Miniprotein binders against q96jn8r1131to1294. Designs and how they scored, part 17

Target 1, 164 residues: q96jn8r1131to1294
Amino acid sequence: TLEFLENHGKNILLSNGNRTATRVASYNQGIVVINQPLVPQLLVQVRIDFLNRQWTSSLVLGVITCAPERLNFPASACALKRAAWLLRGRGVFHNGLKICEKFGPNLDTCPEGTILGLRLDSSGGLHLHVNGVDQGVAVPDVPQPCHALVDLYGQCEQVTIVNP

## First folded at step 14 (miniprotein)

Design U73
Fold by ESMFold2, last read:
Structure U73 (fold): chain B 164 residues (1-164), chain A 93 residues (1-93)
Amino acid sequence: as target 1 above (164 residues)
Amino acid sequence: SDAFRLFFEARRIIERGGDPEEALKKAKEAFELFIKEGNLEFAAFTAIMIVELLKKLGKDPEEIKKWIEIAIELAEKAGNKWLVELARKLEKE
């Protein structure tokens, strides 16, 4: 079964058998990683449980291609300068550089209850799903193995892994 | 869940400088629900929040001491080393 890794951002408290991640302080230090690498048949889904709309920016979603178990995570995902492909707002970022201005929906406006999904296609393309709807290929060829990452940034205070 | 809704309501009051008595009421209700649900991690964390609120309100030192003991016990039962460290800091008044 899918769980968040015990190695996570400093402001995260895991619960619900490590399937729920909560940011319990501040606005950052909220990076969590799914314990299994993505494979084409695996759809990793998280539900946004709690938001604080006081903040302007919200969660970041993406993948890392380095081994996550012993990484020292930065304060925010945007500071990942190696081995990272990230969806932030409407944009796609690779190692801190914006590579696509507008891809899918604006993550900063997703409400509580939104279910966000990540999967690889057979060509190594990274797909975003929103409430069960495939948004297409965000990144055409992601190196494997890679792990799904969520940064509970700003507005986003809790996410839960859910079944497809 | 209702427990988390109450927990975040208390957190918003604390962050916005609202009425700490109102925050305490919500935190205590959240604590009871987390205990009922067996969510030891958040029962422990909420007990820590309750201690901080009681101190801010200048409540009875004996009540504060009892909640510190509850927070430490639950943090140990949760088996979360970070929670144990956080709860132990409460003893350093």
Scores: ipSAE 0.803, ipTM 0.914, lowest interface PAE 0.8, mean pLDDT 92
Fold by ESMFold2, fold request of step 16:
Structure U73 (fold): chain B 164 residues (1-164), chain A 93 residues (1-93)
Amino acid sequence: as target 1 above (164 residues)
Amino acid sequence: SDAFRLFFEARRIIERGGDPEEALKKAKEAFELFIKEGNLEFAAFTAIMIVELLKKLGKDPEEIKKWIEIAIELAEKAGNKWLVELARKLEKE
């Protein structure tokens, strides 16, 4: 079954059989990773449960292609300079560099209850789903294996893994 | 859930420097709901928050001691070493 890894940001408290991640302090140190790598038939979905609109920026969603069990996570996903493809705001970032200005919705404006999904297509393209609707290919030809990553940053205080 | 809504409402009051009595009321309500849900991790964490609020309000030391014991017991039942460490720090303050 899909769970968040025990190796996570220091401000995260896991609950609900490790399917719910909550940032319990500050605005950062909220990186979580899904325990299974993405494969073409696997849709990983998380629901945004709680937001604090005091902050301007919100969660980051994406993938890492290095083994996550021994990785030392930085305070924020944007500091990942290796093996990372991230969706932040409306942009797509690779290893800290913006590679696309506009893809899908603005993650900073997604309300509570939004379900965000990641899957690979048969060509290794990374798809974003929003509330069950495929937004298309965010990143072509992602190296495998890769793991879904969520950074509970700023506004985002809780997400839960949900079934398709 | 209603437990998490009450928990985050209490957290907002604390963060904004609001009325700690109001935060305490919401935290105690959240605690009862986390117990009913079997959410031991958040029952323990909420008990820790309750202790901090009681100390801030200058409440009865015996009440504070009881809540510390509750937090430790729940953290141990949850099997969460970080929560146990956090709760035991309250004994030393």
Scores: ipSAE 0.814, ipTM 0.920, lowest interface PAE 0.8, mean pLDDT 93
Fold by ESMFold2, fold request of step 16:
Structure U73 (fold): chain B 164 residues (1-164), chain A 93 residues (1-93)
Amino acid sequence: as target 1 above (164 residues)
Amino acid sequence: SDAFRLFFEARRIIERGGDPEEALKKAKEAFELFIKEGNLEFAAFTAIMIVELLKKLGKDPEEIKKWIEIAIELAEKAGNKWLVELARKLEKE
């Protein structure tokens, strides 16, 4: 069963059998990680449940290859400088370096109800899905094992794991 | 859900320095719905929010103590150590 790990950002409260993550304070400290590594057959999907439009930036979505159970998470996913591939706004980032200027929709404008998905293809390419529609390869050849990560940053105050 | 919308409405009032009596009303409504839904984690967290609002409003210490006990009981039933620690800190204040 897909769940968020108990090791998460300090401002997160998990509920719904650890399938719902809520940021209950501030604008940061909202990193959560899916408990199973990505494999080509696995589509990890989260629904955006609640947004606070007072903030300009919204959630970050991506993967990490560090062992997530004991990792000390920074305040924001953007501070991950090792083993991280992140989708932020329209950009794709690897360890703080932008590797693609424009990929998929702007995550800062996704409304409540949007379902965002991550999966690996057979070549290790990372795909983004938006409302069930494959947006293509965001990152070629991601090292395995890797885990899906969501940073409930700024606007994003709640996400829920949903089945495909 | 309606419970979470009320919860976030109360949170916005608190964060913006709005009327704590209005925030308390919304938090109590959210609490009732979280109980009905069986969401023990957010019933406990909302009870903690209610205690903080009651203290800010200078409400009766007996009422505040009752809500602290509610928050602790629900946090323990949820099995969430962080919530238990938060709720127990309310006793020390």
Scores: ipSAE 0.835, ipTM 0.928, lowest interface PAE 0.7, mean pLDDT 93
Fold by ESMFold2, last read:
Structure U73 (fold): chain B 164 residues (1-164), chain A 93 residues (1-93)
Amino acid sequence: as target 1 above (164 residues)
Amino acid sequence: SDAFRLFFEARRIIERGGDPEEALKKAKEAFELFIKEGNLEFAAFTAIMIVELLKKLGKDPEEIKKWIEIAIELAEKAGNKWLVELARKLEKE
């Protein structure tokens, strides 16, 4: 069963059998990682449960290729300078550098109840799903193995893993 | 859930420097719902929030002590080392 790893950002409290992640302080230290690597048949989905709209930026979604169980997470995902491909706002970032200005929807405007999904295609392309709708290939060549990552940043205070 | 809605309402009041009595009321309601739902992690964390609010309000030390004991017991029952550390710090402060 898909769960968030026990190794996570310092401001996260896991609940619901480690399927719900809540940021319980501040605006950052909210990185969580899914316990199983992405494989072509696996669609990882999270629902946005709670937002605080008084912040400008919201969650970051993406993948990492380094082993996540003992990784020391930075305060925010955008500070990951190695082995990271991230969707932030409308952009795609690799190791902290923007590689695409606009892909899919603006994550900063996704409302509560939005279901965000990540999967790999057979060519190693990373796809974003929004409410069940494939947004296309965000990253064409993701090294494997990789793990789905969510940073409960700014607006985003809670997400829950949901089954397809 | 209703428990989390109340929890976040209390958190918003605390963050904006609002009425701590209102925050305390919502936190206690959230606590009762978290207990009823069996959400031990958030029952413990909400009990910690209640202690901090009671201290800020200058409430009876015996009431504060009771809530500290509740927070520690729930954190231990949840098996969460971080929550146990947080709850135990309330005894020293």
Scores: ipSAE 0.809, ipTM 0.917, lowest interface PAE 0.8, mean pLDDT 92
Fold by OpenDDE base, last read:
Structure U73 (fold): chain B 164 residues (1-164), chain A 93 residues (1-93)
Amino acid sequence: as target 1 above (164 residues)
Amino acid sequence: SDAFRLFFEARRIIERGGDPEEALKKAKEAFELFIKEGNLEFAAFTAIMIVELLKKLGKDPEEIKKWIEIAIELAEKAGNKWLVELARKLEKE
């Protein structure tokens, strides 16, 4: 069963069998990691449940290749400088470096109810799914094992893991 | 869910400096719904929020004490150490 790990950002409260993450304070310290590593053809999806539009930036979605159980989370995913591939806005980042300027829809403008998914293909390419639609390869040749990461940042106040 | 909708509405009222009585009303409604849904974590957390609102409004100390006890009980039942700690701190304030 897919769940968020107990090791998470300080402002996160887990509920619903650890399948729902809610940021209950401030605008940051909202990183969560899904327990099972991504394997080829496994689609991991989260639904944006609640947004607060007073902020400009929204959630960050990506993967990490370090051990998530022992990770000391920074205040935001943007501060991850190793073993991190992240989708923010329309950009793709590797260890803080932008490797793609425009990819898929703008995550900062996704409305409540949007379902975002991550999937590895047989070649190690990381795909983004939006409402069930494959947006293509965001990151080619991602090291394995890796874990899906969600940063409930800014606008994003709650997400829930959903099954395809 | 409706419970979370009310919860976030209450929090937004608080954050924007709105009417705390309105926030309290919504928080209590959210609490009842969380209980019905079996969401112990957020029932506990909402109880904590209710305590904070009651204190802000200068409400009856007995009512405040009641809600603190509810918060602690639910936090313990949820098995969430963080919530237990937060709820216990309310007794010391």
Scores: ipSAE 0.846, ipTM 0.929, lowest interface PAE 0.5, mean pLDDT 95
Fold by OpenDDE base, fold request of step 16:
Structure U73 (fold): chain B 164 residues (1-164), chain A 93 residues (1-93)
Amino acid sequence: as target 1 above (164 residues)
Amino acid sequence: SDAFRLFFEARRIIERGGDPEEALKKAKEAFELFIKEGNLEFAAFTAIMIVELLKKLGKDPEEIKKWIEIAIELAEKAGNKWLVELARKLEKE
């Protein structure tokens, strides 16, 4: 069963069998990691449940290749400088460096109800899915094992893991 | 869920410095729904929020005491150490 790990950002409260993450304070400290590592053809999806449009930036989605149980989470995913591939806005980032300017939809403007998915293909390419539609390879040759990461940042106040 | 909608509305009122009575009303409604939904974590957390609002409003000490006990009980049932700690702090404030 896919769940968020108990090791998470300080402003997160988990519920619904650890399948729902809610940021209950501030605008940051909202990183969560999904327990099972990504394997080829496994589609992991989260739904944006609630947004607060007070902020400009929204959630960050990506993967980490370090051990998630022992990770000391920074205030935001953007501060991860190793073993991190992140989707933010329309950009793709590796260890804080932008490696792609425009990819997929702008995550900062995704509305409530949007379902975002991550999937590894047989070649190690990381795919982004939006509402069930494959947006293509965001990151080629992602090291394995890797875990899906969601940063409930800014606008994003709640997400839930959903089945494909 | 409707419970979460009410919860976030209550939190927004608090964050904006709005009417705490309105926040309290929404929080109590959210609480009841969380209970019905079996969401112990947020029932507990909302109970904590209710206590804070009651204190802010200077409400009846007996009602405050009641909700503190509810918060503690639910936090323990939820098995969430953080919530238990938060709830226990309420009786010391």
Scores: ipSAE 0.846, ipTM 0.929, lowest interface PAE 0.5, mean pLDDT 95
Fold by OpenDDE base, last read:
Structure U73 (fold): chain B 164 residues (1-164), chain A 93 residues (1-93)
Amino acid sequence: as target 1 above (164 residues)
Amino acid sequence: SDAFRLFFEARRIIERGGDPEEALKKAKEAFELFIKEGNLEFAAFTAIMIVELLKKLGKDPEEIKKWIEIAIELAEKAGNKWLVELARKLEKE
C-alpha cells in the first residue's frame, strides 16, 4: 500500500492511514515522501485536496534517490541540493539547477482536484501525469531506487495518495 | 471533506487575525465532523486549536480543561506522539 512515510516535514500531519498529508501550519516545512520506491510502470498519484490562494507558489513534485527515512528535510524541496529531481511551476530542477524551463502544466496553477502522477518508464525516464494524461518525460534518466516526493508548499495545504 | 474545509477556514481566520469567535465556531463544527469520520488525528489537532481559541477568548477554565482532556485522549488514541506532546503543553500554559 502506498503511504507517506512518518519521516516528514515538521508542519505535516498525516491522516487517513498516512495517505493524506496536510500542512497544518505556516507555508513551508511540508515535505512528504511516499514509502514505496518507484519502479518501472508503477504509477504514483496524488490529488490536490485543498489550496490556499494567498500564496503564489504551490506544491513541488519530484523524486529523491537518497534514503528517505534518514533525510533531514529542509523547509522546502528547493533547498535539496543532492539526489533530487523536482518539478516546480513549469520548471524541472536537478539539485537546484533548472534543467528545463517549460514542461507540462504550471503546477502553481493546478486547481483543487487535480491528480498528479509520477511514473518511471523502462529506460528510467520520469513521466508526469496530469489527470491521467501522460505529459511526457520530465527527466530522461533517473537513478533507481528513487522515491516520489511532494512538497506541500505555499498554496498547497493537503494532498491525498490516490489509486491509478 | 467538509471537516477539512471548516478546519482550514478556522485556521485562516486565526492566521489573519480575524474573529476568534468565528474561528471557534468553525473549529467546533470541524471537530464534530472529524469525530464522525473517525479521523482521530485531526479530531485531536482541532481540539488543540479549540483550546487555544478558548484561551484567547478568555473562556471558562473548566471548558478549557475539558477540551484539553479531549485533545490528550484523542491524541493518545491516535497514537501520535507529536499530538500528545502538543496537547500536554496546553496544560502548562
Scores: ipSAE 0.846, ipTM 0.928, lowest interface PAE 0.5, mean pLDDT 95

Design U73
Fold by OpenDDE base, fold request of step 19:
Structure U73 (fold): chain B 164 residues (1-164), chain A 93 residues (1-93)
Amino acid sequence: as target 1 above (164 residues)
Amino acid sequence: SDAFRLFFEARRIIERGGDPEEALKKAKEAFELFIKEGNLEFAAFTAIMIVELLKKLGKDPEEIKKWIEIAIELAEKAGNKWLVELARKLEKE
């Protein structure tokens, strides 16, 4: 079953069979990684459960291609400089560099209840899903294996893995 | 979850420097709901939060001790070593 790994940001508390991640302190140190690697046609989804609008930025969503079990997480996903493809706001980032200016809805303005999904297609393209709608290919060729990553940053205080 | 709503409200009060008595009230309510829901992790963590609030408020040492024990017990039941460690640190102030 899909769940978050025990190796996570220091401000995260897992619950609900490790399917729910909650940032219990500060505004950062909230990175979590889903245990199973993405495989073609597997849709991995998380729901935004709670938001604190005190902050401007919200969660970051993406994938990492390094081993997650021993990864030393930085304070934020934006600080990942290798093996990382991230969606932040409306941008797509690779190892800290913006590779796409506008892609999909603005993650910083997604309300509570929004379901965000990641899926690899048969060609290795990474798709973003928003509330069940395929937003297209965010990253055309992602190395495999890769793991879905969520950074509970700023506004985002809780997410839960949900089934399609 | 109403438990989480209360939990976050309590946390926000604390972080914004609000009334710790109000935070304590909400935290205790959240705790009861987490227990009811069987959420041991957050029951434990909320208990820790309660201890911290009680200490801040200068409440009865016996009550503080009680909640520390509750936190430890729940953390152990949850099997979360981090929570256990966090709870035990409360004994050292």
Scores: ipSAE 0.845, ipTM 0.929, lowest interface PAE 0.5, mean pLDDT 95
Fold by ESMFold2, fold request of step 16:
Structure U73 (fold): chain B 164 residues (1-164), chain A 93 residues (1-93)
Amino acid sequence: as target 1 above (164 residues)
Amino acid sequence: SDAFRLFFEARRIIERGGDPEEALKKAKEAFELFIKEGNLEFAAFTAIMIVELLKKLGKDPEEIKKWIEIAIELAEKAGNKWLVELARKLEKE
């Protein structure tokens, strides 16, 4: 089954059979990674459970292409300088550099209850889903294997893995 | 869900420098719900929060000691080494 890895940001407490991640301190140190790599036909989905709207930025969503089990995570996903493809706000970032200014909705405005999904298409393109609606290809050819990553940053205090 | 709502309400009060008695009431309610749900990780973490609030309020040392033991027991039952270490630090204060 899909779970968050035990290797995660320092401010995360996992619960619900490692399917729920909660940031229990501060505003950062909230990186979590899904235990199984993305493969065609696998849709990884998380629901935003709790937000603190007093922060301006919210979660970051994306993939890493290096082995996640023993990786030392930085305080924030945006500090990942290799093997990372991230969706933040409306931007797409590769290794800390913005490669697309506008893709999909603004993640910083997604309310509680929003279901965010990631999948690879048959060509290795990374798709974002928002509440079941495919937003198109964020990244056209992601190296495999890759793992879905969520950074419970700022506003985002809890997410739960949900089935499609 | 109701347990987490109460937990985050207590956390907001603490973060905003609000009334620690109000935060304690909500934390105790959240604790009871986490126990009933079998959420041992958050029952333990909430017990730790309760200890910190009791210390801040200058409550009875015997009550504080009882809550520290509850936190340790639940953290061990959850099998979470980080929570056990966090709870045991409360003993050394």
Scores: ipSAE 0.827, ipTM 0.926, lowest interface PAE 0.7, mean pLDDT 93
Fold by OpenDDE base, fold request of step 16:
Structure U73 (fold): chain B 164 residues (1-164), chain A 93 residues (1-93)
Amino acid sequence: as target 1 above (164 residues)
Amino acid sequence: SDAFRLFFEARRIIERGGDPEEALKKAKEAFELFIKEGNLEFAAFTAIMIVELLKKLGKDPEEIKKWIEIAIELAEKAGNKWLVELARKLEKE
């Protein structure tokens, strides 16, 4: 079963069998990683449960290729400088560098209830899904194994892993 | 979840410097719902929040003591070390 790992940002409280992550303090320190690695054709999805519109930025979604159990999480996913492919706003980032200016919907404006998914295709392409709709390949060749990462940042106060 | 909605509303009131009595009402309602839902982690965390609000409001020491005990018990049942530590610290304040 898909769950968030116990190794997470310090402002996260897990509940619901570790399927729900809630940031209970501040606006950062909210990184969580899903336990099972992304293998081809496995769709991993999270639902945005609650948003605080006080801030302009929202959650970051992506994958890491390092061992998540041993990772010392920075305050935000943007500070990851290795083994990280991230979606922030409409941009795609690799190790802190923007590799795509505009991709898919703006994650900063996704409303509560939005279901965001990640899936690897047979060629190693990382796909973003929004409410079940494939938005295309965000990253063409992602090393495997990799794990889905969610940074509950700014507006994003709670997410829950949901089944397809 | 209505429990979480109430929880976040209570937190927002606190963060914005709003009426702590209103925050307390919402927190207590959230607590009851978390208990009903079997969400021990957030029942414990909300109990901690209730203690903090009661102290801020200068409420009855006996009521405060009761909620501290509830927080500790729920934190232990949840098996969350961080929550246990937070709850235990309430006794020392």
Scores: ipSAE 0.844, ipTM 0.928, lowest interface PAE 0.5, mean pLDDT 95
Fold by OpenDDE base, fold request of step 19:
Structure U73 (fold): chain B 164 residues (1-164), chain A 93 residues (1-93)
Amino acid sequence: as target 1 above (164 residues)
Amino acid sequence: SDAFRLFFEARRIIERGGDPEEALKKAKEAFELFIKEGNLEFAAFTAIMIVELLKKLGKDPEEIKKWIEIAIELAEKAGNKWLVELARKLEKE
């Protein structure tokens, strides 16, 4: 069963068998990691449950290749400078550096109810899914093992892991 | 869920410096719904929020004590160490 790890950002409260992550304070400290590593053809999906329109930026989605259980999470995913591939807005980032300017829909404007998915293909390519539609390869070759990461940042106040 | 909707509305009122009485009303409604849904974590956390609001409003000490006890009990049932710690701190404030 896919769940969020107990090691998470300080402002996160887990519920629903650790399948729902809620940021209960501030605008940051909202990083969560999914327990099972991504393997080829495993589709991991989260639904945006609640948004606070006060902020401009929203959730960050991506993967990390370091051990998630021991990771000391920074206040935001953008502060991860190693072993991180992230989708923010329309950009793709590797260790804080933008490697793609425009990819898929703008994550900052995805409404409540949007289902975002990550999947590795047989070649190690990381795919983004939006509401069940494959948006293509965001990262061509991701090291394995890797874990899906969600940063409940800014607008994003709650997400839930959903089955495909 | 409606419980979370009310919860976030209460939080937003607090964060924006709105009417704490309105926040309290919404928090109590959210609490009842979380209980019905079996969401112990958020029932506990919302109880903590209610205590903080009651203190801010200068409400009856007996009511405050009641909600602190509820918060502690629910936090323990949830098995969440962080919530237990937060609830226990309410007794010392």
Scores: ipSAE 0.844, ipTM 0.928, lowest interface PAE 0.5, mean pLDDT 95
Fold by ESMFold2, look of step 15:
Structure U73 (fold): chain B 164 residues (1-164), chain A 93 residues (1-93)
Amino acid sequence: as target 1 above (164 residues)
Amino acid sequence: SDAFRLFFEARRIIERGGDPEEALKKAKEAFELFIKEGNLEFAAFTAIMIVELLKKLGKDPEEIKKWIEIAIELAEKAGNKWLVELARKLEKE
């Protein structure tokens, strides 16, 4: 079953059998990683449960291609400079560098209840789903194995893993 | 859930420097719902929040001591070492 790893950002408290991640302090230190690598048949979905509109930036969604169990997470996902492909705002980032200006919706404006999904296609393309709707290929050839990552940043205070 | 809604409402009051009596009321309501739902992690964390509010308000030391004991017990039942450490720090005032 899909769970968040126990290795996570310092401000996260896991609950609901490690299927719910809550940022319980500050605005950062909120990185969580899904415990299973992505495979073409696997759709990883999280629901945005709680937002604090005091902040302007919101969650970051993406993948890491290095082993996550012992990784020392930075304060925010955007500081990952190796083995990271991230969706942030409207942009796509590889190892901290923007490689696409606009893909899919603006994550900073997604409301509570939005279900965000990640999956790999058979060619290693990374797809974003929004409320069940495939947004297309964000990244055409992601190295495998990779794990889905969520950074409960700024506005985003809680997400829950949901199954299709 | 209603428990988390009340928890975050209490947190917003605390963050804005609002009325700690109002935050305490919401935190206690959230605590009861977390207990009812069996969410031991957040029952423990909310009990810790309640202790901090009671101390800020200068409430009865015996009430504060009882809530510290509740927080420790729930954190241990949750099996979460970080929560146990947080709750036990409250004993050392």
Scores: ipSAE 0.830, ipTM 0.926, lowest interface PAE 0.7, mean pLDDT 93
Fold by OpenDDE base, fold request of step 16:
Structure U73 (fold): chain B 164 residues (1-164), chain A 93 residues (1-93)
Amino acid sequence: as target 1 above (164 residues)
Amino acid sequence: SDAFRLFFEARRIIERGGDPEEALKKAKEAFELFIKEGNLEFAAFTAIMIVELLKKLGKDPEEIKKWIEIAIELAEKAGNKWLVELARKLEKE
């Protein structure tokens, strides 16, 4: 079953069989990684449970290709400089560099209850799903194995892994 | 859940410098619900939060002691080392 790894950001408290991640302090140190690697046709989904709208930025969603169990998490996902493909706002980032200016909906404005999904297609393309709707290929060729990563940053205070 | 809603409301009250008595009330309500839901992690963490609020309010040391004990017990039952450490630190203060 899908769950968040015990190796996570310092401000995260896991609950609900490690399916729910909550940032219990500050605005950062909220990175979590899902245990099972993405494989083609597997849809991994998280629901935004709670938001604190005092901040402008919200969660970051993406994948990492390094071993998640040994990863020393920085304060935010945007500080990852290797093995990282991230969706932030409307941008797509690779190792901290923006590779796409506008993709899909703005993650910073997704309301509570939004279900965000990641899926690899048969060609290695990483798809973003929003409330069950495929938004297209965010990253055309992602190295495998890779793991889904969520950074509970800024507004985002809680997410839960949900089944399709 | 309602428990989490209350939990975050309590935190926000604290963060914005609101009435700690109100925060305490919400935290205690959240605690009760977390217990009922079997959410030991957040029951423990909320208990820690309650201790901090009680100290801030200058409440009865015996009540504070009670909640510290609750926090430790729940943290241990949850098997969360981080929570255990946090709870134990309360005893040293």
Scores: ipSAE 0.846, ipTM 0.929, lowest interface PAE 0.5, mean pLDDT 95
Fold by OpenDDE base, last read:
Structure U73 (fold): chain B 164 residues (1-164), chain A 93 residues (1-93)
Amino acid sequence: as target 1 above (164 residues)
Amino acid sequence: SDAFRLFFEARRIIERGGDPEEALKKAKEAFELFIKEGNLEFAAFTAIMIVELLKKLGKDPEEIKKWIEIAIELAEKAGNKWLVELARKLEKE
């Protein structure tokens, strides 16, 4: 069963069998990691449940290749400087550096109800899915094992893991 | 869920410096719904929020005490150490 790990940002409260993550304070400290590593053909999806439009930036989605159970999470995903591939806005970032300027839809403008998915293909390419539509390869070769990461940042106040 | 909607509305009222009585009303409504939904974590957390609102409003100490006890109990039932800690802190404030 896909769940968020108990090791998470300090402003996160998990519920619904650890399938729902809610940021209950401030605008940051909202990183969560899904327990099972991504393996080829496994589609992991989260739904944006609630947004606070007072902020400009929204959630960050990506993967980490370090051990998530012992990770000391920074205040935001953008502060991850190792073993991190992140989707922020329309950009793709590796260890804090932008490696792609425009990819897929702008995550900062995804409305509530949007379902975001991550999937590894047989070649190690990381695919983004938006509402069931494969947006293509965001990262061509991701080391395995890797875990899906969601940063409930800014606008994003709640996400829930959903089954495909 | 409606519970979460009410919860966030209450929170936003608080954050914007709105009417704490309105926030309290929404929080209590959210609490009841969380209980009905079996969401112990958020029932507990909402109870904590209610305590804070009651204190802010200078409400009856007995009511405050009651909600603190509720918060602690629910936090313990939820098995969430963080919530338990938060709830216990309310007794000392």
Scores: ipSAE 0.845, ipTM 0.929, lowest interface PAE 0.5, mean pLDDT 95

